# Designs tried in a protein design chat: VH-VL binders against Protein LST7 (LST7). Part 1

Scores and structures below are computed, not measured.

Target 1, 242 residues: Protein LST7 (LST7), of Saccharomyces cerevisiae (p53237)
Amino acid sequence: MSSTVISLAHFCDKHGPRIISVTQSAEKGTLGEELLVPDYPTESYCESCLLQFPEESTRSMRCFIEDVPFITTQYSSIRYQLLNSIIKRAFSEETMIYDNMPFIFFDDLRGLNLVIGFKLYDENARGNERRYCFILTVDSRSHDDSMKMLSEHWNFIIGGFDKMIAYIKNIHKSEFLGKNKTVENNLETLNNNAFIGSYLRANKSKFGRNLVSLTDDKFLFVRIHKWNSFLLHTVMNENKLP
Positions, changes and structure headers below are counted from each chain's first letter, unless a header gives other numbers; Kabat numbers aren't used for antibody chains.
F, E and O are the ipSAE of ESMFold2-Fast, ESMFold2 and OpenDDE, as the mean of both directions, binder to target and target to binder. V2 is 0.75 times the mean of E and O plus 0.25 times the DockQ between their complexes.
Where letters were taken out, [cut] stands.
Atom coordinates printed by the task and the answers are left out, and those that the model quotes come from them; centres of patches stay.

## First folded at step 2 (VH-VL)

Design N18
Fold by ESMFold2, look of step 5:
Structure N18 (fold): chain C 242 residues (1-242), chain A 119 residues (1-119), chain B 111 residues (1-111)
Amino acid sequence: as target 1 above (242 residues)
Amino acid sequence: QVELVQSGAEVKKPGESLKISCKGSGYSFTSYWIGWVRQAPGKGLEWMGIIYPGDSDTRYSPSFQGQVTISADKSISTAYLQWSSLKASDTAMYYCARQPYEFGWFDPWGQGTLVTVSS
Amino acid sequence: DIALTQPASVSGSPGQSITISCTGTSSDVGTYNYVSWYQQHPGKAPKLMIYEVSKRPSGVSNRFSGSKSGNTASLTISGLQAEDEADYYCSSYTSSSTLVVFGGGTKLTVL
């Protein structure tokens, strides 16, 4: 069981802060099956909050790096309440300004947390923006030891989050520009009443959208899983984690 | 300009039903929660519950679960608070207010609907 | 669940600065920054003055400011004016099942 996890969370227009995915490791040499939870609580699910894998029935993802299993799921059965508290605190911090500038917070109850927030433009979202963050959580009561580990891996962790964020932003920008070009082309090419009327009837209603939809990348969460697994493995392998 | 306009004051007898309304304008009604807040005479504010008109997702404070029904008609940008059988203790001012997420702040507030239940 | 505690009343003279406290626990004010403050004049609906601890909505005077320390949030009103006389309520997210809780309210009297 890993004391270090990586979460992806967002500020849902409907729910406020919600976890989308959590990546953690299991014991080397095991299959990590105790972390593969097929049944998730869904009472508060909305489109923007869902963890989506290409196989529709799949609710978790597993990979192995040097015989260490890494699992991504929406709910960690052993850490869910803690992680929910962490993301509600993280999104409420004044230092969360969504500019890819990391910040940290630490307390005895929640451990050391490194947070990087980012935004994606979406006219279907309130304020035309959707807010996200990646969070590295180290569950340790030793502030000095956790900070030392974090400082020794700072450039690697931040660089890894920045790379994934840049990927997400780039493919989102490509999807957004492609969609707007299609709409613009339809208006320019199809200017008869039937087609223009159909487009004009589409109001700018607000609704949740999944990151898969925002990026048009059905493998997005597989990529996030593998990248977060790589980051965790490297941090664990290079240093004695608390 | 964002406004919430509530229905007028009501005078009722115990056992009667009542449905009061809250009409939103100047914003995307389906993109925000509408919360209901009670203020008994001489008392403070009590959160009763909320509805998200976009999908009718409804949540109640434990103190009010089963005591009232919260609903909305998004086609006319209106939320409702309803009693099937009023009690004298339901005498209060009832406010609707917009909330940006399920536990967010309240802004704006409706002007309030005074409900008086007397024998 | 744990309620937010406010003093029943506070008073001040015009031009003075006053502070209204709102005390909770680590389940709400102590951990999270989802505290709001509302002003309510007699016979009127409440008005949002401060949200997310210290943020001021457009149209609210900069005489109103918010802060927190530990389990206590504070609303500070500088340069008191007669129109500030009202009831003031805090509210917060709580990790309890109720989601949102209000304080009991504080009556501000401007002498």
Scores: ipSAE 0.653, ipTM 0.831, lowest interface PAE 1.3, mean pLDDT 84
Fold by OpenDDE, look of step 5:
Structure N18 (fold): chain C 242 residues (1-242), chain A 119 residues (1-119), chain B 111 residues (1-111)
Amino acid sequence: as target 1 above (242 residues)
Amino acid sequence: QVELVQSGAEVKKPGESLKISCKGSGYSFTSYWIGWVRQAPGKGLEWMGIIYPGDSDTRYSPSFQGQVTISADKSISTAYLQWSSLKASDTAMYYCARQPYEFGWFDPWGQGTLVTVSS
Amino acid sequence: DIALTQPASVSGSPGQSITISCTGTSSDVGTYNYVSWYQQHPGKAPKLMIYEVSKRPSGVSNRFSGSKSGNTASLTISGLQAEDEADYYCSSYTSSSTLVVFGGGTKLTVL
């Protein structure tokens, strides 16, 4: 059965393209416990890479919508390799330079992927920016079916991601301006300009920062989980892909 | 300008220990990986391993795991490659190079350190 | 074992275009766009010519270009010049083994 997954990824200054979170759905009527196994021994994490929930001991989040379990973890226990491949490709594309510009790619192995990138200003990052992307993955070998689904729900999906991104940007901006009133113009510049090669030219000491820290929202990933769950549920209910 | 400068050529005997260095300048040394690459005479490039000087996170090629030690001193922006006991087969040119992220490409490269091990 | 295979040698005349192939045994070469190419003149350190399959670093001539199809990456050098005579190495990350791998190198001779 084809499944739809939503991931949040970032370009880590240390590790390169990495997944921060994956939201998946399990079978209706189940608890989805098989998805609550987020451990992968080969993964290394830094502050920037970490999925952080308000409770430090919590590594996953689960909710139910109409008896369907939705689970968010650091990575997919089922689709880890696939998603890694996807995010590496996503961040290698030039389209990732543009905020909120949808990028779509498909192949027989990785299925249909919709990528929406966004950037946040951070003086502690290479090029003074943190790069993120949301990825909707439709794990289907049918290009036509996947594209049909995407087309039918395009405004809803894009609108959903836009809202999430806008929220993140807004709270980040508020946090940033609260701390650095003199750099308000830099945020505007990031939104309008493509920074090519910025990751290779950083000369200052840099360190990792979590998205929660950047936004000063300890519930950020809870919100993302809820949004993703809602998006997935809506799309899945209307279009059952084989 | 970003630059990596390596220590000078070494002539050693089998069984001797050796530590060669790679000093970075012109960039945040702690924020980029440093990789080591071996090139035996007349042979190709071999990836040995990498280190992130910011936290000393280190990765080795299986072929070099346990054979060499990669380290870094961030206070002086220097990475090291060392042997506890050299072999004749360790004779090679050794390059350090900067990596933008884990397992990324190398740019720039150091000028290389020639290590000759002979009886 | 994961390996990148390059032709041992290629040759061309000045002004011609040549292509050097790099074929991976693993699907990783096809799935990731993290192929790099390095030029090495005799007695000199390698120089990055292409990264991420097709991107050129600053200062590298536009005569050098990179592409990928399937598990094969290619370096194309157009308008060959005498100075292009060197060894060329491809490199790629392999997720399966968590390694960086170099190809065996290709000697380019300009006739």
Scores: ipSAE 0.781, ipTM 0.882, lowest interface PAE 0.7, mean pLDDT 87

## First folded at step 5 (VH-VL; from N18 with light chain S95D S97D)

Design a5
Fold by OpenDDE, look of step 6:
Structure a5 (fold): chain C 242 residues (1-242), chain A 119 residues (1-119), chain B 111 residues (1-111)
Amino acid sequence: as target 1 above (242 residues)
Amino acid sequence: QVELVQSGAEVKKPGESLKISCKGSGYSFTSYWIGWVRQAPGKGLEWMGIIYPGDSDTRYSPSFQGQVTISADKSISTAYLQWSSLKASDTAMYYCARQPYEFGWFDPWGQGTLVTVSS
Amino acid sequence: DIALTQPASVSGSPGQSITISCTGTSSDVGTYNYVSWYQQHPGKAPKLMIYEVSKRPSGVSNRFSGSKSGNTASLTISGLQAEDEADYYCSSYTDSDTLVVFGGGTKLTVL
């Protein structure tokens, strides 16, 4: 089982830091069934927290690259606690991760983590913004090996995340502008971190909103899955970490 | 202005049941958590648990799990803390407070409800 | 009961600067920036003074500041005033089943 995982997380107005999706790889030649998650009641999830595929009944996605299975799920069945701990720490560094700058942290419990955060405007969110981050986790106790891998693939990894984030931001912007022509200025302000601390002033009823809805892209998570799978595959093939 | 107003002081005997209240105003009651904090006389603050009034999602401290019940009525913007059977050791000031998330800070606080349990 | 460690008492003269420490573990203060400080006057409800280690709510004096190093968070009160005499509690998110934990409290006396 691959020690490298890519997660998409967000800061939920209700729940705080939450995982939206996890992409993992299994052993070559297997189906990766161990990475699948059991059925879970989706009614218990906030709309913002939900992994949503085009088919409502689909809760996971699997693909194969060179006979290696890659699976995306709402959470990791085997790394649940680890990833939750990681995202909580990631979002505790708010000032560092929401300007698209890579943030790296390592510890003996959480391994090596690369975090890239981004924000989307949403009037139905506290502070009129939704906060997200992509996290590449290397679940290894070898700091040197992990750092070496990260360094060797730095441009590739960062470029990949940047492309994903840019795509999400662009389609979100298009969706937003299509519906709200008057708020073009607010999007620019969000990019400049001008809304720092405004999340405390929410007096109106706020509710969760899914990324699919925010972007009007029902295939968004399919795309993310494909991108993550490709990234993982590329990184893993070049560096076999113990 | 955001405000939490708690019910009045209670004097009870051991074994009696009690339900105290916390009413929120000046904000979207269903969009924030309400936490309960105990403070025994001359002692420090103890986190008891929290409830999200929007869907009644509730979290308890392990120390208070099964000892109390936290609930909410969103129709009247009120949260509740209740005991089925009070003990002398339950004598304390009880505060409700707003929390932005399931964890984090409390702001604002209610004025507190003094509960005295004596034979 | 799991609690953050605070000094029982601190004192200072008017105009001085004092610091109250709050020591936790890597499961709480040491890992997360979810430390809060509360001021409590006798017979009154606690008041939020600092949240997320160093952020100050609106209406709180700029004399109050917060920081963190390692597993220890600190509340600093500059230009000490008589009105600052109160109990101060720190709190933090924890990785344990207890989501939030409080310190034991510190009594601040203004001499």
Scores: ipSAE 0.769, ipTM 0.879, lowest interface PAE 0.7, mean pLDDT 89
Fold by ESMFold2, look of step 5:
Structure a5 (fold): chain C 242 residues (1-242), chain A 119 residues (1-119), chain B 111 residues (1-111)
Amino acid sequence: as target 1 above (242 residues)
Amino acid sequence: QVELVQSGAEVKKPGESLKISCKGSGYSFTSYWIGWVRQAPGKGLEWMGIIYPGDSDTRYSPSFQGQVTISADKSISTAYLQWSSLKASDTAMYYCARQPYEFGWFDPWGQGTLVTVSS
Amino acid sequence: DIALTQPASVSGSPGQSITISCTGTSSDVGTYNYVSWYQQHPGKAPKLMIYEVSKRPSGVSNRFSGSKSGNTASLTISGLQAEDEADYYCSSYTDSDTLVVFGGGTKLTVL
């Protein structure tokens, strides 16, 4: 009984590798409630590590594709320790070079994993960059069966990750250029106010920045959820056409 | 120049309390972990625990949980290691070291604080 | 109670290359590439020589290199010099509450 999931992870300046989100399916015809995580303390998570939906009370997102529930959340006691091990390994691989080149690794414990890393510029991050990856995990003891599934869907999976990464990079670039222009204009108009300048700098000294903040897109994780649900549903092959 | 400067050597008797310090300079003190490492005379290195001075998030190796207290005062860029009641077996060199994330490498190291506990 | 295994001592003559091993398990060295190496001269604090298996920090001689195969990481010192005589420790991330574990140390003697 193999299980396939898609994860988004990053290398946190404080924690090192951390999961941001995991998208999974539940059994067709159910509500998938065993995968929902409605209540966990968010004040213990740094800002860059949080899965953030537009409604502050929302901790998970669910959609249905042809009566199959797909859930995206940050925490699930089911397989969470395994996924943490996977991302710590993935970010340590020498083939993780953050240029959208995919790589894979497999072992009996961690299954087959397809990884694509990418970077975003952030002047507030260590080294002025934040490192991310998308991971497709096939949790199966059978190396041959997992490789067969990957070979049949290789171009689709890679193309799907590339499209989402390109989207994120593009809106990040637009937000970054817009923010720098706005900050410069504000400094020009407030030229003689020392307090306002201090306040603006002080606010930038908080914990790391969330992807929502880096893109100024409060629906970013909703888009990631829907895209990953679509990719995962297609890989399950019941509805892959043509 | 990133530096960690530790307090001076200590000679104590069993049962006494002790607090040693580690002052960081040349970097953003609140943006890195400070770890404590013990080295008993003629022995190897033992990781004791870490603190993130930015929010005081503190983790202990199981071998040292409840045996010492790790703390920090970010206003003066200083981390501390303290004992409420020293034992002769606490005789060792104690190093602080900077770690880039919760399990990262150690760079730089403080010069060490020798703690001697004897009657 | 996890420890990385290092030989107690290694020796070599000036100009030779030597290798110090660091053997762990699949819970640390075997799975992850978060191995670092430290040099400690007598009476001095340790100094970082290699991080993330094979990366060399600025200011460390290129005579020092690191590698990994299976559950064993290796530090190689080429062109041995008298000042290389020191204790060497490996460390690694591990899947445990300890997070970081050190090896027992290796005393390098330059003959």
Scores: ipSAE 0.730, ipTM 0.876, lowest interface PAE 1.1, mean pLDDT 85

